# Designs tried in a protein design chat: VH-VL binders against Large ribosomal subunit protein mL46 (mrpl17). Part 16

Target 1, 243 residues: Large ribosomal subunit protein mL46 (mrpl17), of Schizosaccharomyces pombe (o94398)
Amino acid sequence: IQSSKPLSNSTPLKGCSVGTILIRSPILTRQPSEFEKSIYKYNAELWNELSDPLPAEFYFKKGSVGEKDWQERQKTLKGKESPFETIFGKERKEMESNKLLDSATHLQSRVTEADTKNDERSTLRSLDKSLYLLVKKSKSSGWQFPNTPVTSSEKALHLLCQDLLKNILDENSLTWLVARHPLALLKTEQEKTFLLRARLLNGLDVPNLQNVYDWVWCTYDELKNKLSPSSWDSVKNILSDRL

## First folded at step 22 (VH-VL)

Design z67 (from z62 with light chain S30Y)
Fold by ESMFold2, last read:
Structure z67 (fold): chain C 243 residues (1-243), chain A 123 residues (1-123), chain B 107 residues (1-107)
Amino acid sequence: as target 1 above (243 residues)
Amino acid sequence: QVQLQESGPGLVKPSQTLSLTCTVSGYTFTDYYIHWVRQAPGQGLEWMGWINPSGFYTYYNQKFKDRLTISKDTSKNQVVLTMTNMDPVDTATYYCARDTGSPRYWSGYFDYWGHGTLVTVSS
Amino acid sequence: DIVMTQTPLSLPVTPGEPASISCRASQDVYSYLAWYQQKPGQAPRLLIYDASNRATGIPPRFSGSGYGTDFTLTINNIESEDAAYYFCQQYDSYPYTFGEGTKVEIK
């Protein structure tokens, strides 16, 4: 005999999804503005206190005027006594003991094979710009930020977002959820999608995605051509401040 | 003319690893996605996965994800299917098939198929 | 997985007359549907792609129609060489799936 009792309180939420704006941060920087140069100077002082300097190719295009000036600054800093040495000396010793690889020996070329092949699926393309992950759920689907339905009101959105990223990235990929709250909301007539921001921490390791039909890593300018007008309008101003 | 030819063992014992080679000729090897599809005796077709023209990207049917590897040897114009832990239910004719898409995009249907190679898994 | 259901599973035909094979998807696959012919001891042969487009070298007596979940392969003016196994394939969503097939036989 079938029971007439109502179902449990675990019914799925209808029309609600969580998604992720997953960002591969720039590895090579553009020529800095004067404000950015002052920030780099401050960070270079902290960097010299805490760790070896990054290779010049990381900051500048090969053979640029900025590369030469930066290298001259590194020579000057090597012989200079730091006023921050007392404050950061203990933290620097702890960081040095925890390092296995010296990042200063891993030089990155200005242009990669992904750039020459226009491989939009590679995180090695456009190293001087942010890349944003878009996926297709099927051949017929449009490009979307990765998303998953919210199936229970008991599970927090940021935990669903972490599960989503584990589902679509390979086992060697690492991500960092920037904040636990959404930065954007995408609305359709029947669905709300809350978007959280995350960073890809893979360095130069290119992920091969799973559980999606296709994917692309887009620059900010390329997002407009891929996203629906409504999705683009929802994120364009938020992301333009953080290129 | 475009030709795809599968080669490998006709008999594999249970729990062993299968390695099949698809040798391609008659077109630019780096221009097309290659898929693997199998057909058990008297049964329908089952899609297994693809490899992109460069060999860097692959996608596997989740049914086979833990056992299946597809790779390319561009120096030999070969695509290699490797499948671990074979079982009698894996007895099938294995085909490699060319996708009709472009170097960067697959279409999902296949215009050229190899002749197939029968693999029997038994003691 | 999208289930592809073909009807009929066996189809006796008379040469010179038309025949139709139906393929139903368990969910919307839009136009991303192909038809293949497989003769005994041979690899499959592509007939139709994107539901209705004939592949290169396929005789005009083969045609496809449909959209969404319901698709039809039509063979006009059946010839003796058309005795074969026919099946559909969807390529909208992973994993790509095939119908179980229709055996076409000359009466």
Scores: ipSAE 0.750, ipTM 0.884, lowest interface PAE 0.7, mean pLDDT 79
Fold by OpenDDE, last read:
Structure z67 (fold): chain C 243 residues (1-243), chain A 123 residues (1-123), chain B 107 residues (1-107)
Amino acid sequence: as target 1 above (243 residues)
Amino acid sequence: QVQLQESGPGLVKPSQTLSLTCTVSGYTFTDYYIHWVRQAPGQGLEWMGWINPSGFYTYYNQKFKDRLTISKDTSKNQVVLTMTNMDPVDTATYYCARDTGSPRYWSGYFDYWGHGTLVTVSS
Amino acid sequence: DIVMTQTPLSLPVTPGEPASISCRASQDVYSYLAWYQQKPGQAPRLLIYDASNRATGIPPRFSGSGYGTDFTLTINNIESEDAAYYFCQQYDSYPYTFGEGTKVEIK
């Protein structure tokens, strides 16, 4: 049992930092693309056309209120032009009837006030995408992932990250580290930053950050414009629009 | 003309809560950050914190974090400073000041100041 | 916190002579330094921002210089109306901090 001598040389890792990729997960499902919407619509219409109405007699007694309701619903459904009719040149007019289906489901606007105001400080923007926290430490500093210098080798990196998050976020903000190991390494000429992945546990608005000069919650696409090229290159392959 | 005016009690008892109001006029209230700065008698200036133009975001000097709240009433063009557990050491002239920056980005220096209001904390 | 140190704290000046006030930051604040004038019983007035830019309405006799940690406010041809306290302020990092102030007195 060779007693591995504890590596006692707590030489402060001069030039090492630990940081966090803090993620607000998507709150909403991905909005289907117009193409996807078209496919869904097409498939729905095909299904409606191909669904041989089982004789109403199988489901409803002749003359029942249920039969009448079903017949009325069928009248409303049959009025939806078959996608095949649209291909063969009948007029564009009936596409307006899909406005009625949109009217019934008061689908709460997927667009938030934060989106409308382009409030990049809000976690309530871009609800269908992942948001990533970037901070400035000072006015003169660039946008960067939250980070802290490693002052002691005695404390594990994940604990340092937890402390970092606690210092930046309101005490009421719940975060968790996805893993205890670094996900990425940012290398500059003078500094190495180990990045750990963390998530917000609640999609709630984090109104104020502390101990930073400024902050932004960025989508994946927005990160490219705010991060340094070197930082972006280090994280672009490990992050996504929905993570 | 841009004007800022502080108003509030000139006297506060120890352990009581101070409430000061900064009323602004002469410009679009929602375009500028408002800062609070205090000055103890015969001493230097001490920055306390800011509120953003929308009133949704605030930042506090850590020294005051547990006691200080800054809020905004857009309908009245007012910014309110609330400070709890006042102590004689908190005796100072309190100023509200306008930041020169944009609605999104504050500059960190102040072009217009209120006249200040003296707050004395005494039993 | 960044400590701002002003020198001198008191500066007696003869009218017509130049006055110079130094401000030193404990850390690099780049150009993010402002100067204020405060007369007795009045609020501070912005003189200089970004180390060297004069604020609107400030006479040309006021000038700021410096970068990094060392800054200077210069008042050329000092006038009787320039009797006041002068403060430097850094705004690179939180908390914003001010110098102790320099009292300029007219002899």
Scores: ipSAE 0.868, ipTM 0.948, lowest interface PAE 0.5, mean pLDDT 85
Fold by OpenDDE, look of step 22:
Structure z67 (fold): chain C 243 residues (1-243), chain A 123 residues (1-123), chain B 107 residues (1-107)
Amino acid sequence: as target 1 above (243 residues)
Amino acid sequence: QVQLQESGPGLVKPSQTLSLTCTVSGYTFTDYYIHWVRQAPGQGLEWMGWINPSGFYTYYNQKFKDRLTISKDTSKNQVVLTMTNMDPVDTATYYCARDTGSPRYWSGYFDYWGHGTLVTVSS
Amino acid sequence: DIVMTQTPLSLPVTPGEPASISCRASQDVYSYLAWYQQKPGQAPRLLIYDASNRATGIPPRFSGSGYGTDFTLTINNIESEDAAYYFCQQYDSYPYTFGEGTKVEIK
């Protein structure tokens, strides 16, 4: 049982800070490319054509209002060229009478009010991308990752980071540290900042930050325009559009 | 003409909650940050906090964080200050003031002030 | 908190003479300093913003100077109507803080 020597009273590392890369994860799936959309459409059509539909009589009583309504809706679908018409044209005519109208699930807009208003303070913007929190400590300061000076050598960096997050976020904001170790080191002439990665768990709740001058939730692409070149160079390879 | 007017009770008992209303007119209410500043009798000015034009974001002086709430009623062009657990030391003239900044970015200095309302905290 | 220290706290001035009020910040606030005039029973009035810019409708006799920690409000050719309290305010960092105020009195 080797007696771990008490960590000597290490002089507070003058000029060291601990910071956090706080991430709101994507809430929505990535938008499919046009190519992907075409594949999905093709596959959907293929499945629809290959599916053995139940007879219409299974769903509707013959002569019912529901059957008539369904038949009328089917008439409006008649004339949409299926890529399979050339291959299965004869069989399709027989199956068309039994095709269930896929209720056009009106997909809700992926664009939020925060997107339309360009509210960079909102976690409800850019739902298909990761958002990264940047803050200003003062009006004169640049955008930076949230950070705090290391005031004591006795407290572990991850605990200082937790305290930092608790200090700037409201009580309703839930965060967790991905790791207890720093992910990146920002070096300036005057200061070293160790950055730990954290995630916001309740991304649908917009936090109102305190104890900072201002804040923004940036996408990966927006970080380049907000961060100093040195800060960006230190994090550009560690971060991504969807993380 | 830009006008701000504070209204509320002139007298509050200790431990009670203060509610003040700032009514704004003469400009687009949703374009400017509103700040609250108080001044104790014969003393200097003390900044309390702000609310953004949309009313979604607020910032509080840490001194008042646990007691102070600022809200906005856009339909009435009003900003409301609520402060709990009032004490005689909270006796002051309370001002609402307009920030000169944009809807996105506040400036931090104030071009228009309300007349102020005196609030006395006494038993 | 940034402490704003004004000097003097009382300034008696003869009409026609210049008056100078100093404001010192405990930290560098760059140019993010405003000056206000407050007359008895009135709300503060913005005089100067960003250390040296006159607000709209402010007479040219009012001027602001300074950068960093040391700022000065100068009133040239002081008039009887200039009798008031004057406050500096920093707005670089939260909380915003004001000076103690300087009482300008006309002799």
Scores: ipSAE 0.862, ipTM 0.945, lowest interface PAE 0.5, mean pLDDT 87
Fold by OpenDDE, fold request of step 23:
Structure z67 (fold): chain C 243 residues (1-243), chain A 123 residues (1-123), chain B 107 residues (1-107)
Amino acid sequence: as target 1 above (243 residues)
Amino acid sequence: QVQLQESGPGLVKPSQTLSLTCTVSGYTFTDYYIHWVRQAPGQGLEWMGWINPSGFYTYYNQKFKDRLTISKDTSKNQVVLTMTNMDPVDTATYYCARDTGSPRYWSGYFDYWGHGTLVTVSS
Amino acid sequence: DIVMTQTPLSLPVTPGEPASISCRASQDVYSYLAWYQQKPGQAPRLLIYDASNRATGIPPRFSGSGYGTDFTLTINNIESEDAAYYFCQQYDSYPYTFGEGTKVEIK
């Protein structure tokens, strides 16, 4: 039984880093396209029109004040532009009708204050899309996924990632590593970075990051403009707009 | 003319909380980052942290992270520094300074400074 | 933390002569270096930013040079009003750090 000497190739992985793709998942469903909105509006109007009002005689005595009031209300309701007129009516009426529909459904604007202010540091932007965290380590550094050098081969990569996330995020931020294995490898001439996927569990606004120079929460489309070409090429096929 | 002015107690007892106010005028208050820098008597300058123009984000020197809070009152054009558990070693002139950067991106150097306020920590 | 080392700490100069102050960073800070002048009882005044750019209203006798780790502030034709402390500051990485300061004294 030849005791295979453990290859203590503790060769310090010189030039290796571990990083994380930290994801804020979509909070809202995909915004319907204008076409889809139009279809939904049409269908809603169609259903409203097909709902046969019970004969007025059922609710009101002929000649009663109630009947007159109801008739007057019906006149105001019948004056609602046909779905066709609403779809093909001039741009202004569409805006007003959309405002009315939005007002009627009290559907909170899918647009957040962070969206309006273009606050890229906020996790409360682009609620219908996935957000990915990018950081700068210094003013001179480019945007990159959060990462740390692998100084010891003794600590598992997923543990290093957990430590990294704890170091960057506030203690109140809950994160989950999706897998213990790297999702991607970023290769530069000088450095290899293994990227693990993590998710932000609490859609809570992470107010401040620590131990970084700056940060941004990017949509998939924004990543390509901020990452280096080599980094983007390594991740573009494994990430999406909604992940 | 751009003006920054620090105000607060000149004397603080050990273990007490310091509160300083930086009042700014002469420019759009919501356009610039504000930094705090202190200088101990006869010593160099020490950077403490910043607050962004909106007041939503702050960054602190790790040395002060557990004791330092910077906040902004836009209605009063004021930035407030709060530092807990003051010690005699915290005796310094405290400055607020304006960053030259944009609302999104700070520069990291300061074009306008307050006159500074001396804070002495003594029993 | 990036340590900024200034040399000399005291610089006596004769009016009309040039003065040079060195600032060395413990790490590469690229061009992200500023110089400040501080007179006694006053707040610092920005002189130079991005290693070599003069701030608004700064006389042309003040110049900055350097890149990476080694920087120099030069004051040409020093005037009596230039008696002050001078500080370098890096702003590439947190925390921002300052040099110890150089006291320029007029002989």
Scores: ipSAE 0.878, ipTM 0.950, lowest interface PAE 0.5, mean pLDDT 85

